# VHH binders against PH domain leucine-rich repeat-containing protein phosphatase 2 (PHLPP2), part 1

All scores and structures are predictions.

Target 1, 249 residues: PH domain leucine-rich repeat-containing protein phosphatase 2 (PHLPP2), of Homo sapiens (Human) (q6zvd8r785to1033)
Amino acid sequence: SHGLAEMAGQRNKLCVSALAMDSFAEGVGAVYGMFDGDRNEELPRLLQCTMADVLLEEVQQSTNDTVFMANTFLVSHRKLGMAGQKLGSSALLCYIRPDTADPASSFSLTVANVGTCQAVLCRGGKPVPLSKVFSLEQDPEEAQRVKDQKAIITEDNKVNGVTCCTRMLGCTYLYPWILPKPHISSTPLTIQDELLILGNKALWEHLSYTEAVNAVRHVQDPLAAAKKLCTLAQSYGCQDNVGAMVVYL
Structure headers, positions and changes below count from the first letter of each chain, unless a header shows other numbers; Kabat numbers aren't used for antibody chains.
F, E and O are the ipSAE of ESMFold2-Fast, ESMFold2 and OpenDDE, as the mean of both directions, binder to target and target to binder. V2 is 0.75 times the mean of E and O plus 0.25 times the DockQ between their complexes.
Where letters were taken out, [cut] stands.
The coordinates of atoms that the task and the answers printed are left out; those that the model quotes come from them. Centres of patches stay.

## First folded at step 1 (VHH)

Design g11
Fold by ESMFold2-Fast, scan of step 1:
Structure g11 (fold): chain B 249 residues (1-249), chain A 124 residues (1-124)
Amino acid sequence: as target 1 above (249 residues)
Amino acid sequence: EVQLVESGGGLVKPGGSLRLSCAASGFTFSSYDAAWFRQAPGKEREFVSAIRSGGSTTYADSVKGRFTISRDNAKNSLYLQMNSLRAEDTAVYYCAADEYRLSYGTFAESYDYWGQGTLVTVSS
């Protein structure tokens, strides 16, 4: 089961959206996602409504985790059409399905993201980060890639003064500096895997992975767990949109 | 560090030929899918041709029969032989590569690694 909490903080808009389907593809798996538009609510809402359907189509065309996840992000990016020309969004998808090596008794988790939303797995009480943060401040390789494509990086670490994120869905007017290609990781799920936390940039700026896991590991209600994470972030000074989802495995 | 460097661009007359080269470094090129894209002034990047790590090729309808993509894995190089050039072929040509076996290799956004481009001008 899962719990989701979103809080606007001091912002006038809530630009974070999420999706959660405990039963996906006619019961074949489960999908969870989080989207953060930073200053726009339009793209997160659109992606919340469309990405699961795109994933369903792509898993029917390939059994390879890297292939169907990459294709899901690329097709979703294209489906944004005109809305994606100037607006962008972080996107995170977590897909749980039967493991092809042992479908009767084991599952695998595939996590894909662009932008700054991250998924963290609790394995035996320890955090296992499964996402990559695509930010000029945290990724020297992405900064160099963007510079090699002749973008101007401003003093506040933004591409042409617009965004610090080097990968997003949408934002096509900044292509090829901003790419929709996700980081993808897969892991077989074990009996030691207790829960999965999805959070946006604001959550992870205020909570360490260890602190987030410790805060929710012994909370019985997934909604109470998600709310606890958002409340902790706000107690540490978070004034931005904050979103957290906790999935019990 | 992955790098792609294009060369061979220049000015040619309509009906002429030109060969573009792309030198890859910092990775095992033989394992990568690679492609050529082009961008004309005021236009978006458009697909020209792609070659899989296994050697299979794909061409945009506008260049079929005129352009040939090839690779030399021993030299870590990608090539585009351009024949029967037309004024509408005028563009900056970009080399692109990616490690994954791409289902949508005609989509520019499928590629993480790009060269800086080489200008091809077809003019009388």
Scores: ipSAE 0.254, ipTM 0.637, lowest interface PAE 4.0, mean pLDDT 86

## First folded at step 5 (VHH; from s47 with R101E F106Y)

Design t05
Fold by ESMFold2, look of step 5:
Structure t05 (fold): chain B 249 residues (1-249), chain A 123 residues (1-123)
Amino acid sequence: as target 1 above (249 residues)
Amino acid sequence: EVQLVESGGGLVKPGGSLRLSCAASGFTFSSYDAAWFRQAPGKEREFVSAIRSGGSTTYADSVKGRFTISRDNAKNSLYLQMNSLRAEDTAVYYCAADEYELYGTYAESYDYWGQGTLVTVSS
C-alpha cells in the first residue's frame, strides 16, 4: 500500500508528479516513481504516463536489474523527443519484485535515479538512502566530470548557467554535460524493512532522513504519512513544490 | 585509471581503406562492451558500430558491408576496418566502452570515451 502527497507551496504550478502501481507485471511486482521538472510541468507528466510501460518492456529483455533499469531511463530519455530538448526532469524509479535467487521467500528492491529526487528505506528503524543526489554541490566526482568536459560553472553553481543537476532525463542540448544514465542501487528486502519514502529535492532540503523516518514509522495510514511529511517541510519554511510518497512494505 | 586511445586516422581518397585501433587500459577489457562513434564537423555524434563482450556485432545502416568491427581481448584492443570510404565518412572517430549490456547504439550507454582520431576522405 502507498500514500502520495504533492503540494504547490507558493508557486503557481505543480511541477512534481508521481507514479504508483502496487500491482505491476500481472501482480508479481510493484513500481513507484517521482519526477520533478523544477519549473516545467510537461516532462514530469510525460514520464508519469510512459515510464511504467517502458519498464515493463525492459524487464522482459533482461533479468539483470542494472541493465533493465539503466535501459528504462535511456529509452524514456529518448522518447521525450523534442519536448526534452531544452526541458529536463529529475526521475526516481523504485521497482519491487520477487528475489531472483529465491522468488518464493523474499523480494528485492531496485532504485534508479537521475537528478535530486531521493528514496530512503526504513530498515530496522534506521534510514538507508538508496539514491544519489546528482548535483554540483553534493557530488564532487560529477562536478569534476563536468569541468573536464569543458562546461562553464557559473557563479550561481550551475552548468552553463542552466541547472545545478548533472544528470536528468531531457536537456538533450546540454549533452554530454547533463547525462541520463542513472545511479542504480539494489537490495534484498527482509522483515526489518518497514517502509520506503520517495521525495523531491524540496522535501529533503527541509527534513533529515532520520526526521522523515521517525515522522511516519508509526502512522497507520500511508496517505496521512505522506501529507505529514509535506506539511512538516512547509512548517520548516518550504515554499517550493514538495512531494512525498510513503510505501509500506 | 581507465584510458581509451584511438589511432590510425588520416587522409584517404574516396574508395580507399583505413584501419582504426583503440588501446584500452586500466580495466578488464574482455568484460566490456565497446563501440565506435563518429562526429562530422557541425554534426552530432553518431553511432558507427558496436561489439559485445561476447563478440556479437551491430552496425549502422550507412556502414554495413563496408566497415568491420573486431576486438583482440589479449591485446586489450578494439579495431575498425573501414573499406570503400566515402566523403561523408569524414569525421572524428571515437571509441567507447561500458561495463554493462545496454543499448549499444546509444552514446549515453557508454561511460568511457577516447579523445578521438580524425579521418578525412578527400576527393
Scores: ipSAE 0.622, ipTM 0.846, lowest interface PAE 1.6, mean pLDDT 91
Fold by OpenDDE, look of step 8:
Structure t05 (fold): chain B 249 residues (1-249), chain A 123 residues (1-123)
Amino acid sequence: as target 1 above (249 residues)
Amino acid sequence: EVQLVESGGGLVKPGGSLRLSCAASGFTFSSYDAAWFRQAPGKEREFVSAIRSGGSTTYADSVKGRFTISRDNAKNSLYLQMNSLRAEDTAVYYCAADEYELYGTYAESYDYWGQGTLVTVSS
């Protein structure tokens, strides 16, 4: 089961969208996603409608989690381009499926992300981050990569003054500096795994992983949990679009 | 500084052969997947061939049987042997490197690119 909350904050529009399919791939798995277009409403919605279908196709082509997830993002990126979208969006996908590789685990979780949306697993009451944010500020290797590729970095630490995030869907005109290559992590799910939190940039700017987990760990209703996270973020001064999804495992 | 530098391009007659080289510097090339792409005038950049860090290779259908990709890890170099060249092979050829272990035909999966070398096949 899952709960989703999205709040526009002080903004008059919502540029965050989410995907939740408790039944996916013929009922064998589940897929959850969050997309953040920052100032763009169209892209996250487009991704909401696109990425699950692409994922479904890709998982049929490969059983390798890195392969099918990477291709999912790449194909989705190209679809955005074909649709004439030039702006960028963060994208997070969480795919839960039966684990055939580890007999000790019944299910596995694969998480992939570009941009600033992140997933956190609550394992034994502790947060386990499953995402990585590639940005000029947070990743020196990425900063060096784009520099090596002769990117223009502005004083506000943005590639061509557009984004500080070097992995995104979209921003096709900023290739090869901005890449649609996701961070991918996979983990068997165990009895110690309680829930999964998906959140956008605004959420994680205001809540630590530990605080988020502690806030929702004892909430019985995942929707209430998601709302609680967003409300907490707002109480801490979040004025931007904030999105949270809580998946009980 | 990471660099990929292509060389070996030039003018060649149809049916001729050419060997492209890509010299990598500034990173451990052996741990990267590498690929050749090409871009003809007015066309999109297209996949030509890739070689994984483990040595497995893949080719576009258009070049299978004619082109051979190889690498020399000791020299941090990537090569493309092009035989039986055709007019349609005329393009700027780019070498690329990918940190991820992806069998990727997508240009967007590659982290680093060379400046390209021009191959012109003409009578």
Scores: ipSAE 0.479, ipTM 0.764, lowest interface PAE 1.1, mean pLDDT 93
Fold by ESMFold2, look of step 10:
Structure t05 (fold): chain B 249 residues (1-249), chain A 123 residues (1-123)
Amino acid sequence: as target 1 above (249 residues)
Amino acid sequence: EVQLVESGGGLVKPGGSLRLSCAASGFTFSSYDAAWFRQAPGKEREFVSAIRSGGSTTYADSVKGRFTISRDNAKNSLYLQMNSLRAEDTAVYYCAADEYELYGTYAESYDYWGQGTLVTVSS
């Protein structure tokens, strides 16, 4: 069960897309994703239409979550072709499956991301971030990598004047400064795991992880919860595209 | 820290041979997949050859039969024996490595890269 809200704000395009499949791989698992193209709507829509099928193929080739998630991002990146030459997208993908250590009794959650969309798990009422913010401002190791590879960091803190993100799907003309290889984390799910929040950069610029969890913990309808997060971000001054997905576990 | 250092590049006449080496340090090389890529001026970086941690190898069609990749895990070293060199082989050659068994022909699969060694094939 999930709820999704996406609001254009004061922009004339909605460049955020989401993927939600409560019953993935014939009902055994679930997949959720969020994609943010910043100023382009084309790449998020392409990823929304293709990444679940890529993941389905990759999980059949490997049981290692780092392998099948990394390959899902790498294959999806290459499938963008010419559309991904100068355009890029943040991508966040969450996959819930039977726990490989004990498939009969529990589930695991694997989260992979490039860019600035983030996933936050509510565990025992507390936020657990499961993704990484790939930006020059928030990731000093990525900033150092980009500098060591001789990219120009412009005065507005962007790689070659183009993006503050150090990883994304697409933007292949900026390889190897901008990389598609994701951050991946996995955790077994227990009864303490209440819900999962996916959000784009705009959401998390206006809400702390704790604030987001507290805002939705006691909301029974996940659609209402997702709308509450977006409305709250807008009430705090967000004028950009904002997207939120709330998944009840 | 983690480091890959290529050596063995130089000038070679067409039909000649050259052996590239890559010294790995700062990680357990024997557990990693490794590869050679090359980049000619004005061209995209392209796959040359890869060798899995378990020893299986792959080659680009353009080098198959002429180049041989190998590894010596005891010395933390990767090698590329290049025979029957052609003008088209002129490029900077890069050593790459990754912890996981990803798609070995994709440059994006590899986290660690050397600084490259220049191979020039010219009369």
Scores: ipSAE 0.652, ipTM 0.861, lowest interface PAE 1.5, mean pLDDT 91
Fold by OpenDDE, look of step 10:
Structure t05 (fold): chain B 249 residues (1-249), chain A 123 residues (1-123)
Amino acid sequence: as target 1 above (249 residues)
Amino acid sequence: EVQLVESGGGLVKPGGSLRLSCAASGFTFSSYDAAWFRQAPGKEREFVSAIRSGGSTTYADSVKGRFTISRDNAKNSLYLQMNSLRAEDTAVYYCAADEYELYGTYAESYDYWGQGTLVTVSS
């Protein structure tokens, strides 16, 4: 089960969207996602409507987590480009499927992300981050990558003045500086795993992983949990679009 | 600084052969997938061939049986042996490197690129 909350805050638009399919791939899995278009409301919605279908196709072609996730993001990115989309979006996908390869676990969780959306697993009451944000400020290797490719980085740390995200869906015209290459992590799910939190940039700017987990760990209703996270972020001064999804495992 | 530098391009007659080289520096080349792409005038960049870190190779149908991709990890180099060249092979050839080993045929999967070397096949 899952709960989703999205709040526009002081903004007049909602540029965060989410994907939740408790039944996926003939009912044997589940897929959850969050998309953040920052100032764009169209692209996140588009991804909400299309990305699960792409994932479904890719998981049918490969059982390798890295392969089907990488291809899912790549294909989605290319589709945006072909459609003439010039804007970009953060994208987070969480795929839960039966794990037949590991006798110790019934299910496996694969998480892939570009941009600033992040997933956090609550394992034994502790947060386990499953995403990586490729920040020019915090990731020297990524910064060097774009510099080596002769990117123009503005004073506000934007690639060609467009975005601070060097991994993103969309902005195809900024290749090879902006890549649709996601961070991918995979973990077997165990009895110690309680819940999964998906959040956008605004959520994680205001809540630590620990605080988020502690806030929702004892909440019985996942929707209430998601709302609590967003409300908490707002209480800390979040004025931007904030999105949270809580998946009980 | 990460660099990929292509060389070996030039003018060749149809049916001729040419060997391209790509010299990598600034990163552990042996850990990367490597590929050749080409771009003809007025056309999109297209996949030519790829080689994994482990040595497995893939080719576009248009060059299969004529081109051979290889790598020398000790020299941090990638090669493309082109035989039986055709006019339609005329293009700027680019070498690329990818952190993932996925036999990627899409340019967007590769994060490092060379500046390219021109291959002209003409009678």
Scores: ipSAE 0.235, ipTM 0.644, lowest interface PAE 2.3, mean pLDDT 92

## First folded at step 8 (VHH; from t05 with A34M Y112V)

Design v02
Fold by ESMFold2, look of step 11:
Structure v02 (fold): chain B 249 residues (1-249), chain A 123 residues (1-123)
Amino acid sequence: as target 1 above (249 residues)
Amino acid sequence: EVQLVESGGGLVKPGGSLRLSCAASGFTFSSYDMAWFRQAPGKEREFVSAIRSGGSTTYADSVKGRFTISRDNAKNSLYLQMNSLRAEDTAVYYCAADEYELYGTYAESYDVWGQGTLVTVSS
């Protein structure tokens, strides 16, 4: 029910990792995630290995999706420990569970993210973005927040010369300029919901949401769909790490 | 603009009591989760207590039974009653606020902070 493609491009490291569990929490839900460390492979791998376990614990403590998703990000941020002091990672997490209002016949989808990995839902053939881009260039409110906190924004438009991303897991030495608090959105799933696309920054720099949905909407094999997205990004000039996951609903 | 201003810090002997206040302005106080954190010299900022918009409370193990958090939504004020104070309670105490129902023991969950008020417990 899912397919994942990750391509190094012209880089010597693959700093994108993904998490996919079609059966989660005694088979009652599903979890999908994508992590991008930019130039580090360590934090995406650590998050890949740990975030599902953190989510499993947090769903036992709250029935409110905003609460348990936010706490999953904050706990995962803390669990990075010394590894997350100077290194950081974008994180995107998608959780599908039986809908509280009608658990026997419907599901809900909750998406949480920091950084620049994005999730797009194909609903009735149209893209529905479920995440937020946290960057100095694309989020004026985030850029103003960072300036108000007196961060040094270097000539290359980076916070203290480190990152253009205003939220991520890790980089604790840049707190409070760089925050781990995620954007969270939740929606009930219907029969109009065909698939979910997760992608890192490089994917979305080269494909619009509409273009991505159109490219994969009628592809039967989700692995082929994910590979098609990455290949399209590369054909448009992407030389960076690119990752895509396609989840059929 | 959004502000939190702490008051009530001071010097107290071990076993004594202090009451801290935090005055809030520039946001709808009743819809926000509120917390106290503290930072001792040379240490990381640590969680003390939180109170959600709905009134439920959480305490760090080190202060349970000695500290009581409360809020007065009509006065836009947060309080921390500190009893049976110890030398280890010496720190700058910070008021924090957040609009969402997050697990409130992590400093990163709070967007709004005060400047802090110093509490000194003399040994």
Scores: ipSAE 0.000, ipTM 0.362, lowest interface PAE 11.2, mean pLDDT 87
Fold by OpenDDE, look of step 11:
Structure v02 (fold): chain B 249 residues (1-249), chain A 123 residues (1-123)
Amino acid sequence: as target 1 above (249 residues)
Amino acid sequence: EVQLVESGGGLVKPGGSLRLSCAASGFTFSSYDMAWFRQAPGKEREFVSAIRSGGSTTYADSVKGRFTISRDNAKNSLYLQMNSLRAEDTAVYYCAADEYELYGTYAESYDVWGQGTLVTVSS
């Protein structure tokens, strides 16, 4: 089960979208996603509508989590077409499937992301981050990569003055500085795993992983949990679009 | 620091041969898919050839039968043997690396690039 909350910021424009399928791939799995376009609504919505289908196709072609997830992002990126030329979106995708590799685990979780959306697993009451933030500020390696590629970095720490993210879906006009290549992590799910939190940049800028987990781990209703996270972020001064999804495991 | 450095470019006559090299550093070369791309003046960068970490190769139709991609993991090096060169092969040739097994023909799948080496085919 899952709960989703999205709250518009000062702009009164919701640029965050989410994907939630408790039943995926003929009922043998589940997929959850969050997309944040920051200033645009178009790409997040497109991704919301397309990425699950792409994933479904890719998982049929490969059992390798790195392969099918990486391809999912690339294909989705390309499917954006002209819309993705100047617009970009952060993207987070969580795929839960039966684990055939570990007899001790019934399911595995694969998480992939570009941009600034992040997933956090609550394991034994502790947060386990499963994503990487691809910003010039938070990823020195990526910062160096774009510098090596002779990107123009503005004083406000943006690639060509457009985005601080070095990996996104879309923004094809900023290739090869902006790439659709995701960070991918995979973990078997155990009895110690309680819930999964998906959040956009705004959420995680205001809540620590620990605070987020502590806020929701005792909430019985995942929707209430998600709302609580967003409300909490707002209480801490979040003025941007905030999105949170809580998946009970 | 992850780095790719191409070499071997130059002027060659039509029908001639040239061998490009790419020296890799800063990453586990053997685990990466490698590729050659080229870009002619005023044209988009186009796929030339790729070699997977497992050794499988692919070629653009335009170079198939003429070019051969190979790698030496011990030397962290990628090669492109170019035979029967044509005027239309004139371009800056780039070496690229991909950690993931993505669509090898798409430039977007490669996150590491060299500076390029110029190949000019002219009579």
Scores: ipSAE 0.245, ipTM 0.635, lowest interface PAE 2.2, mean pLDDT 92

